# VH-VL binders against q0aze0: the designs that were tried, part 271

Target 1, 268 residues: q0aze0
Amino acid sequence: MKIILVNNRFKENTEKKAQEIAGQLSALNVEVIIDNGLDEPYAGTVDFIMVLGGDGTMLRAARRYGQRAIPVLGVNMGTVGFLSNIEINELAEYLPLILREEYSLEARMMLEVAVFQQQSLLTRVFCLNELLLRSNSPRMLSFALEISGQKLEPYRGDGLIVSTTTGSTAYSLSAGGPIADPQLDAFIVTPVASHIINKRPLVVSPEREISLHLLEEREAIIGIDGQIKMDFGAENRVLIKRAPHPLLMVNLKAKPFFTSIDRSLQRQ
Short names: E, the ipSAE of ESMFold2; O, the ipSAE of OpenDDE; V2, 0.75 times the mean of E and O plus 0.25 times the DockQ between their complexes.

## First folded at step 12 (VH-VL)

Design T1 (framework fv_ragifilimab; at its last look DockQ between E and O 0.01; V2 from the best seeds 0.00; counts 0 for: pae O 11.4 > 2, placed apart)
Fold by ESMFold2, look of step 12:
Structure T1 (fold): chain C 268 residues (1-268), chain A 122 residues (1-122), chain B 113 residues (1-113)
Amino acid sequence: as target 1 above (268 residues)
Amino acid sequence: QVQLVQSGAEVKKPGASVKVSCKGSGYTFTGYWMYWVRQAPGQGLEWIGVINPDSGGTTYNQKFKDRATMTVDKSISTAYMELSRLRSDDTAVYYCARGHEYETYLDYFDLWGQGTLVTVSS
Amino acid sequence: DIVMTQSPDSLAVSLGERATINCKSSQSVLYDSNNKNYLTWYQQKPGQPPKLLIYWASTRESGVPDRFSGSGSGTDFTLTISSLQAEDVAVYHCQQYYSTPLTFGQGTKLEIK
């Protein structure tokens, strides 16, 4: 069995703990690849991914490995979030189940984001929580939203969030979007500080295609999962679709989403 | 062993074109953005543009947009930059450089080619 | 365009002494969403390509000696060499990657006094 162990090299406790866990796994004849963000994503066959850290580390793991349909386990190391399943001090208890593959999987929809320069594809990236379009200046944006070729009335404001249901508790929530059950597949489209009061958040079928472009020259930013930044100008367009593969999250321990919403949000 | 190896020095006359190659080895060529930067003698560094080796998509510094063309041949892990209508002030060392990751072109460069001197005279 | 201005243009420092190089951007390169400064430092020795030293303003690249450190935030950044060694004779460049066009400072030439 071969496992990728994902950590954040900028957090001392995760780096040391990753090395300890790798030693424990090696003693059980498990081959371990550590991904601390310095090297290329491991390209070979892998059976399982273990993420040591909070939601931010899971977001990076999802972007690097989520399209490979590999089981991913979130292991919390202190800060309770929405994407961990077990605590680090429980790992030894659950390790036999992991090795015997005695766990279930929950699929989490991801976004596929294609950024164009004029008419040419510039890049394609994946996203677990959200794409944020926002102004990069004091001036508001004027932009167009199209859903499967259907043009909505122009938007004016600070920007727009296109999130997954998993991302509904992140920036979308702060901008007034609904909390969504992460087991649903949907886009949640949430305006940011809209000048136009009747622009309500939209919940959109995951089979739709969402397109964004600016209607006037302004400096804007595309943000991905709150971690990745790109320029966005009048010559750009972004197309958003459901990604070909969901993130496959491992469930070893029941996590009561609905009864824990308030506590989980307070710790964000 | 991870390296970028560029083509050799060139001497050109004004009005000609030059095409510099950059071969990447020891890493996944399409997994990183490729940048072109130049340095005139005794001067600072100047960004020309960036290419996504996977998509072929490009973004240029507007100063070079009409004269520079970046391409890639991913079957041989090689990037190219062609500069046309050369002038004497295009005399510089031309570098290719690799970004540190795929997800964005707003990036720093963790690997540089050895440089290609292009001299434009007469 | 974000203009990067280094100071001084050149300096001479005795072996074992501190060298300080400043870099100022014409606008902030701090992205509040991830709390990172989009600034890097390169070292360029004579006849060689630039070499990455510091990224995200203060993080040392692997293999870079501890005597190199980066500091600052927003618009004002500093590269410090705490105890100058002979092999540190080079030109040092800062670069922003907050937005395109990607831009560099004009360079600072460091020499042994």
Scores: ipSAE 0.807, ipTM 0.899, lowest interface PAE 0.9, mean pLDDT 91
Fold by OpenDDE, look of step 12:
Structure T1 (fold): chain C 268 residues (1-268), chain A 122 residues (1-122), chain B 113 residues (1-113)
Amino acid sequence: as target 1 above (268 residues)
Amino acid sequence: QVQLVQSGAEVKKPGASVKVSCKGSGYTFTGYWMYWVRQAPGQGLEWIGVINPDSGGTTYNQKFKDRATMTVDKSISTAYMELSRLRSDDTAVYYCARGHEYETYLDYFDLWGQGTLVTVSS
Amino acid sequence: DIVMTQSPDSLAVSLGERATINCKSSQSVLYDSNNKNYLTWYQQKPGQPPKLLIYWASTRESGVPDRFSGSGSGTDFTLTISSLQAEDVAVYHCQQYYSTPLTFGQGTKLEIK
């Protein structure tokens, strides 16, 4: 068995723990790769991904490895979030199950985000939570939203969020988006401070494609999962569709979403 | 009594190999990590590596990764450390030491063998 | 690698007097998750293996006399013998077990003045 340990190099406790776990796994004849985010994603084949940290680390892991259809386990290390399944102090208990591959998987839809400069692809990424388009100035943006070729009325506001159902409890929620069942596949399109006061979020079928572009010469920013930022201008367009593969989240411990959502939200 | 008993002193030529044994008694051999540490004459201690006696899994100091081999025979509660391609600067007392806890391989040592002097000379 | 540096290399202290040995790590060995310092002290007498004295920087091993104490946090640690006894003549070693490779100080030789 080969496992990637994903941690945050800027969190000393996670780095140390990753090293400890790596040693323990090695002693069990498990090959271990540690990914602290400093280097490029590990290119070799692996059987399991263990994420040590909070939601941010999970998001990074998802972007780096989610397309490989590898089981991903979130191990919380004292943070508040929605993407961890077990606590660090529970790892020893569940380690035998992991090594025997005795666990359930929960498929979480990811976004495929393609950013273009005219007709040229600048970047393509898979992400678990959301894409954000926002103004890079105090002024509102005017941008076009197209869903499966259907052109909606121009949006005017600070920006727009296109989120997965997993991401519904992230920035989309803060922007007034609905809370979605993570077992549901859908896009959530949430306006950010729309000029139209009553502009409602849209719940869109995962079978559809979403495109965004600016309608004026104004500087904006594309944000992905709150971690990647890139400039976005009038010559750019973004295409969003369902990723071809979901993130396979390991479910070792039952974590009822709806019964725990209030508690989790109160902590944020 | 809880103790670690090591094999006797060795004299080797450069380029040869040496294998030191360490027998544990008085405790559950497979329940504790076994560490190897050496000490050159008049020098400090140097960590060589660690082995899980239960699984046989090992972690080596990178300095010795290509020359040191740790093994165990659980049936006789004995750990072995073999060092190959010996050099004069490998002359040292080699110790086996038990980790305090089995939870982590990052540990301190609460039990030591008596040491094995390995002399490498032409 | 975490480099452990002891000071002094050697010292002589009169019987009944305080002996102080310092150990400095090149990086912190304090683990913020459990707020523990992964630092240990050993005593080594001639012809003998090291003996565990202090672990977690300040916890005394069972059977170790009260006159031995460990203090410090982060990168700076101190082993103190409040009242030196004749049997305390030895080399003392600090060791970090915060990360691999496990590393030791160069040792401090303590003698009677």
Scores: ipSAE 0.000, ipTM 0.477, lowest interface PAE 11.4, mean pLDDT 91
ESMFold2 (binder alone), look of step 12: mean pLDDT 95; pTM 0.961

Design T2 (framework fv_ragifilimab; at its last look DockQ between E and O 0.03; V2 from the best seeds 0.00; counts 0 for: pae O 11.0 > 2, placed apart)
Fold by OpenDDE, look of step 12:
Structure T2 (fold): chain C 268 residues (1-268), chain A 122 residues (1-122), chain B 113 residues (1-113)
Amino acid sequence: as target 1 above (268 residues)
Amino acid sequence: QVQLVQSGAEVKKPGASVKVSCKGSGYTFTGYYMYWVRQAPGQGLEWIGVINPDSGGTTYNQKFKDRATMTVDKSISTAYMELSRLRSDDTAVYYCARGHEYETYLDYFDLWGQGTLVTVSS
Amino acid sequence: DIVMTQSPDSLAVSLGERATINCKSSQSVLYDSNNKNYLTWYQQKPGQPPKLLIYWASYRESGVPDRFSGSGSGTDFTLTISSLQAEDVAVYHCQQYYSTPLTFGQGTKLEIK
């Protein structure tokens, strides 16, 4: 068995723990690769991904490895979030199950985000939570939203969020989006401070494609999962669709989403 | 060994074009954005543009948008920067540089070529 | 465009003394979503390309001595060499990568007094 340990290079505690766990796994004849984000994603085949840290680390892991259809386990290290399944102090208890592959998987839809410069693809990213388009100035944006070729009325406001159901409890929620069942596949399109009163979020089928572009020469920012930042201008286009593969999240411990949502939200 | 190796020095007349090459080795060439930066004698650094070696996507400094062309040959892990309609003030050392992150071109540079001196003179 | 301004243009510091170089951006390079400053420092010795020293304003690149440190946030940043060594003689550049065009300071020449 080969396992990738994903941690946050900026958090020393996760670095140390990754080394410790790597040692433990090695003692059990498990091959371990540590990914702290400094290097490119590990290119070799692996059987399991263990994410050490909070939601942010999980999001990064998802972007780096989600397309490989590898089980991903979130191991929380003292943070509050929605994406970890077990606590670090529980790892020893569940390790035998992991090694025996005795766990269930929960498929989470991811976004495929493509950013273009005119007709040229600048980047393509798979992400777990959301794509954010926002103004990079105090001025409102004017941008076009197209869903499966249907052109909606131009949006005017600070920005727009296109989120997965997983991401519904992230920035989309702060912007007034609905909370969605993570087991549901859908896009959530949430306006950010629209100048149109009562502009409502949209719940969109995962079978559709979403396109965004600016209608005026203004500076904007594309944000992905609150971690990646890119310039976005009049010459840019962003296309969003369902990723071809979901993130396979390991479910070792039952975590009732709806019964714990209030608790989690209160702590954030 | 991870490195970027650039082509040799060039001497050009005003109005001519120059094409500088940059070969990457020791890493996944298509996994990192490639940047071009120049430095006039005794001056600071100036960003020219960036290219995605995998997709060929580019973005340029507006100052060079009409004169600079970045390309890549993935088969030999080589990036190219061509600058046309050369002027005397284009005299500079031109560098290729690798971005640290693979997810965005808004990045810093953790690997540099040795530089290519381009001299434009009558 | 974000304009990067370094100060001073040049400075001379005695061996073993503290060297301080400042870099100011015309607008904030702090990204609210990840609370990171998109600011880096390079060291450039004569006839050589720049070398990465500091990224995200305050993180040292691997292999960079501990005497180098970056600080600051928003628009004001500082590169500090706690105890200047002879090999530290170089031109230092700050760079923002918050938005395009990517821009650099004009450079600061550091010499031994």
Scores: ipSAE 0.417, ipTM 0.807, lowest interface PAE 1.3, mean pLDDT 92
Fold by ESMFold2, look of step 13:
Structure T2 (fold): chain C 268 residues (1-268), chain A 122 residues (1-122), chain B 113 residues (1-113)
Amino acid sequence: as target 1 above (268 residues)
Amino acid sequence: QVQLVQSGAEVKKPGASVKVSCKGSGYTFTGYYMYWVRQAPGQGLEWIGVINPDSGGTTYNQKFKDRATMTVDKSISTAYMELSRLRSDDTAVYYCARGHEYETYLDYFDLWGQGTLVTVSS
Amino acid sequence: DIVMTQSPDSLAVSLGERATINCKSSQSVLYDSNNKNYLTWYQQKPGQPPKLLIYWASYRESGVPDRFSGSGSGTDFTLTISSLQAEDVAVYHCQQYYSTPLTFGQGTKLEIK
């Protein structure tokens, strides 16, 4: 069996713990590839991905590996979040089940984001929580939203969030969007500080294609999962659709989403 | 070994064009953005633009937009930068460089080519 | 465009002593969402391409000696060499990657006094 162990290189205690866990797995004849963020994603076939850390580390793992349809387990190292399943001190207890592949999978919708310069594709990136469009200047943005070719009335304000249901408890929530059951597939479109009083959050079918572009020359930013930054200007547009594959999250221990949301939000 | 190897020095007259090549080896060529940067003799570094080697998509420093053309041939892991309508102040060493990640072109460069001297004189 | 200004343009430092190079950006290169400074330092020896030293303002690239350190945030950044070695004679460049066009400081030439 071959496993990718994902950690955060910039947190010393997670890197040391990752080495310890890799040693334990190697002693069980499990081949371990450590992804601490330094190198390109491992290109070969693997059976399982273990993410050591909080929601931020899971977000990076999802962007790197989510489209490979490989089981991904979140292992919490202290900070309570929405994306971990077990605690680090429980890993030994659950390891036999992991090795025997005795677990269920929960599918979480991802976004596919394509950013264009005029007609050419600059980047394509996948996203577990949200895309943020926001102003990078003192001035408000004036921008167009299209949903499957249907042009809405222009937006004016600080920006817009296009979120998955998993991302509904992240930036979208603080901008006034609803909490959504992460087992639903949908886009949640949440305005940020809209100057137009009747622009409300929208819940949109995952079969739709969402397009954004600026209506005036302004400096703007595209943010992905709060971690990746890109320029966005008058010559750019972004297309957003449901990614070809969901993130396949491993479920070893019951996680009561609705009961736990207050505790999880307090840690963010 | 991971490296970027550029074409050799060029001498050009004003009004001509030059095309510099940059071959990447030892890594997944399409997995990193490719950048072009120049340095006039005794001067600082100046960014020309960036290309996504997978899609061919580009964005340029506005200073060079009407004269520079970046392309790739990913079948041979090679990037090209062509600068047209050369002037004497285009005399510089031209570098290709690799970004450290694929997710964004707002990046620093962890690998540089050896440089290609382009001299423009009459 | 974000203008990067280094100071001094050149300096001479005695072998074994501390060298300090400053870099200022015309606007902040700190991205609040990820709390990272989009600033990098390169070393360039004569006849050679630049070599990466420091990324995200303060993280040393693999293989870079620990006498090199980066500090600062927002608009003001510093490269420090705690004990200058002969092989550290070079031109040092800062670079921002917060927005396009990507821009560099004019360079700082470091010499042994």
Scores: ipSAE 0.777, ipTM 0.895, lowest interface PAE 1.2, mean pLDDT 91
ESMFold2, look of step 12: ipSAE 0.763; ipTM 0.888
ESMFold2 (binder alone), look of step 12: mean pLDDT 95; pTM 0.960
ESMFold2 (binder alone), look of step 13: mean pLDDT 95; pTM 0.961
OpenDDE, look of step 13: ipSAE 0.008; ipTM 0.480

Design T3 (framework fv_ragifilimab; at its last look DockQ between E and O 0.01; V2 from the best seeds 0.00; counts 0 for: pae O 14.9 > 2, placed apart)
Fold by OpenDDE, look of step 12:
Structure T3 (fold): chain C 268 residues (1-268), chain A 122 residues (1-122), chain B 113 residues (1-113)
Amino acid sequence: as target 1 above (268 residues)
Amino acid sequence: QVQLVQSGAEVKKPGASVKVSCKGSGYTFTGYYMYWVRQAPGQGLEWIGVINPDSGGTTYNQKFKDRATMTVDKSISTAYMELSRLRSDDTAVYYCARGHEWETYLDYFDLWGQGTLVTVSS
Amino acid sequence: DIVMTQSPDSLAVSLGERATINCKSSQSVLYDSNNKNYLTWYQQKPGQPPKLLIYWASTRESGVPDRFSGSGSGTDFTLTISSLQAEDVAVYHCQQYYSTPLTFGQGTKLEIK
């Protein structure tokens, strides 16, 4: 068995723990790769991904490895979030199950985000939570939203969020988006400070494609999962669709979403 | 009595290999990590590696990864450390040592063997 | 690798007097998750293997006399013998077990003045 341990190099405790776990796994004849985000994603084949940390680390892991259809386990290390399944102090208990591959998987829809300069592809990424388009100035943006070729009325506001159902409890929620069942596949399109006060979020079928572009010469920013930022201008467009592969989240421990959501939200 | 007993002194030529044994008694052999540490004459201690006596899993100091081989025979509660391509600077007392806890291999050592002198000379 | 540096390399102390040995790590061996320093001290007498004295920087191993104590945190650690006894003549080693490779200081030789 080969496992990737994903941690955050800027969190000393996760670095230390990753090394400890790596040693333990090695002592069990498991091959281990540690990914602290410093280097490029590991290119070789692996059987399991263990994420040590909070939601941010999971999001990074998802972007780096989600397309490979590898089981991903979130191991919380004292943070608040929605993407971890077990606590670090529970790892020893569940390790035998992991090694025997005795666990359930929960498929989580990811976004495929493509950013273009005219007709040229600048970047393509897969992400678990959301894409954000926002103004890079105090002024509102005017931008066009198209859904499966259907042109909606121009949006005017600070920005727009296109989120997965997983991401519904992230920035989309803060912007007034609905809380969605993570077992549901859908896009959530949430306005950010729309000029239209009562502009409502849209819940869109995962079978549809979403496109965004600016309608005026103004500087904006594209944000992905709150971790990647890039400039976005009038000559750019973004296309969003369902990723071809979901993130396969390991479910070792039952974590009822709806019964725990109030508690989790109160902590944020 | 809880103890580690190592094999006797060895004299080797450069380029040869040496295999040191370490027998544990008085405790559950497979319940503790076994470490190997060496000490050159008049020098400090140097960690070679660690082995899980139960699974046989190993972690080596990168310095010795290509030359050191740790193994165990659980049936006789014995750990082995083989060092190949010996050089004069490999002359040292080699110790086996038991880790204090099983939870982590990043540990300190609460039990030591008596040491095995390995002399490498032409 | 974490480099462990002891000071002094050798010292002579009169019987009944305080002996102080320092150990410095090239990086912190304090684990913020449990607030423990992954630092241990050993005593080694001639012809013998090392003997565990202190672990977690300041916890005394069972059977170790009270005159031995460990202190420090982060990168700077100290082993203190409050009142040197004749049987305390030995080489003392510090070791970090914060990360691999496990590393030791170069040792400090303690003699009677």
Scores: ipSAE 0.000, ipTM 0.469, lowest interface PAE 14.9, mean pLDDT 91
Fold by ESMFold2, look of step 12:
Structure T3 (fold): chain C 268 residues (1-268), chain A 122 residues (1-122), chain B 113 residues (1-113)
Amino acid sequence: as target 1 above (268 residues)
Amino acid sequence: QVQLVQSGAEVKKPGASVKVSCKGSGYTFTGYYMYWVRQAPGQGLEWIGVINPDSGGTTYNQKFKDRATMTVDKSISTAYMELSRLRSDDTAVYYCARGHEWETYLDYFDLWGQGTLVTVSS
Amino acid sequence: DIVMTQSPDSLAVSLGERATINCKSSQSVLYDSNNKNYLTWYQQKPGQPPKLLIYWASTRESGVPDRFSGSGSGTDFTLTISSLQAEDVAVYHCQQYYSTPLTFGQGTKLEIK
């Protein structure tokens, strides 16, 4: 059995713990590849991915490995999050179940984001939470949204979020979008500080294709999962689709979504 | 040893250009955003821009975007910032700084170059 | 642009006493989704580049002495040095990283009285 162990090298506590866990797994004849974010993603075949950290580390793992249809387990290192399944102090208890594959999987929709300059593809990125289009200046954006070739009335405001249901509790929520059950597949389209009052958040079928472009020359940014940013201008267009594969999240411990939301609200 | 090493001090006349280099070592150069910040004598810090050294994508402070050009040579782990049409109020220490891994929106700097003094005088 | 204003511009404090530096942003730098303040403090000793002290308004960077602490939320932030040491003579800068352009306070010069 071959496992990728993902951690964030900027958190010193996780580096030492990752090495300790890798040693424990190696002693059980499990081959371990450590991905601390510095090297290219491991290109070979693996059976399982273990993420040590919070939601940010899971988002990186999802972008790197989510399209490979490999089980991914989130192991919480002390930060409250929506994407971990077990706590680090429970890992030893659940390790036998992991090795015997005695767990279920929850599929989480991902976005495929393609950014173009004129007609040329600049980049393609996968994300778990959201794409953000926002102004990079005090001036508002004027931009066009198309959904499966259907052109909506122009938007004017600070920007727009296109999120998954998993991303509904991230930036989309702060911008006024609904909390969505992550068991649903959908796009959630949430305006950011819209000056057009009839532009409400939209919940859109995952079979749709979403296209965005600017209607005026403005400085804008597109952001991915709050982690990747790219300049976006009048020569650019972005196309958003459901990614070919969902993230396959390992479920070892029942973690009721609705109870988790209630506790997260109490922390604010 | 993780460090950023910048090119040496320069003296320029008004209207000239200057190109400051910043070599990163001891870490994966393309895994972190690179920032440029300047500090005029006795003054505060001013952000010039940021470059993704993997893609070459840039974001500039609007104050500088018609005069500043940031580039990267990945093969030698070196970032460059060129400022054109220099004037006397461009006299400053120019810093490169490393941000967080480019996968996050955390634009603060845990590693700074030693600074490059650029003096603009006739 | 988010304007960062520090007070005072300069401060003289006796060795071993408490130093307090304030930073005010023109708009909130608190991101509700993660309940984090996107505010950083740097220390800049004479002839040196800035050094990271505190991020997320109150989290001390590795290797920074316990006498440095950050507090505040939203628009009002404070850097406190609980017992001033001779090596703490520096200019202190706050910086927001909530949105671009990234902006800094004008700096606060801390001296021994």
Scores: ipSAE 0.000, ipTM 0.466, lowest interface PAE 14.4, mean pLDDT 86
ESMFold2 (binder alone), look of step 12: mean pLDDT 94; pTM 0.961

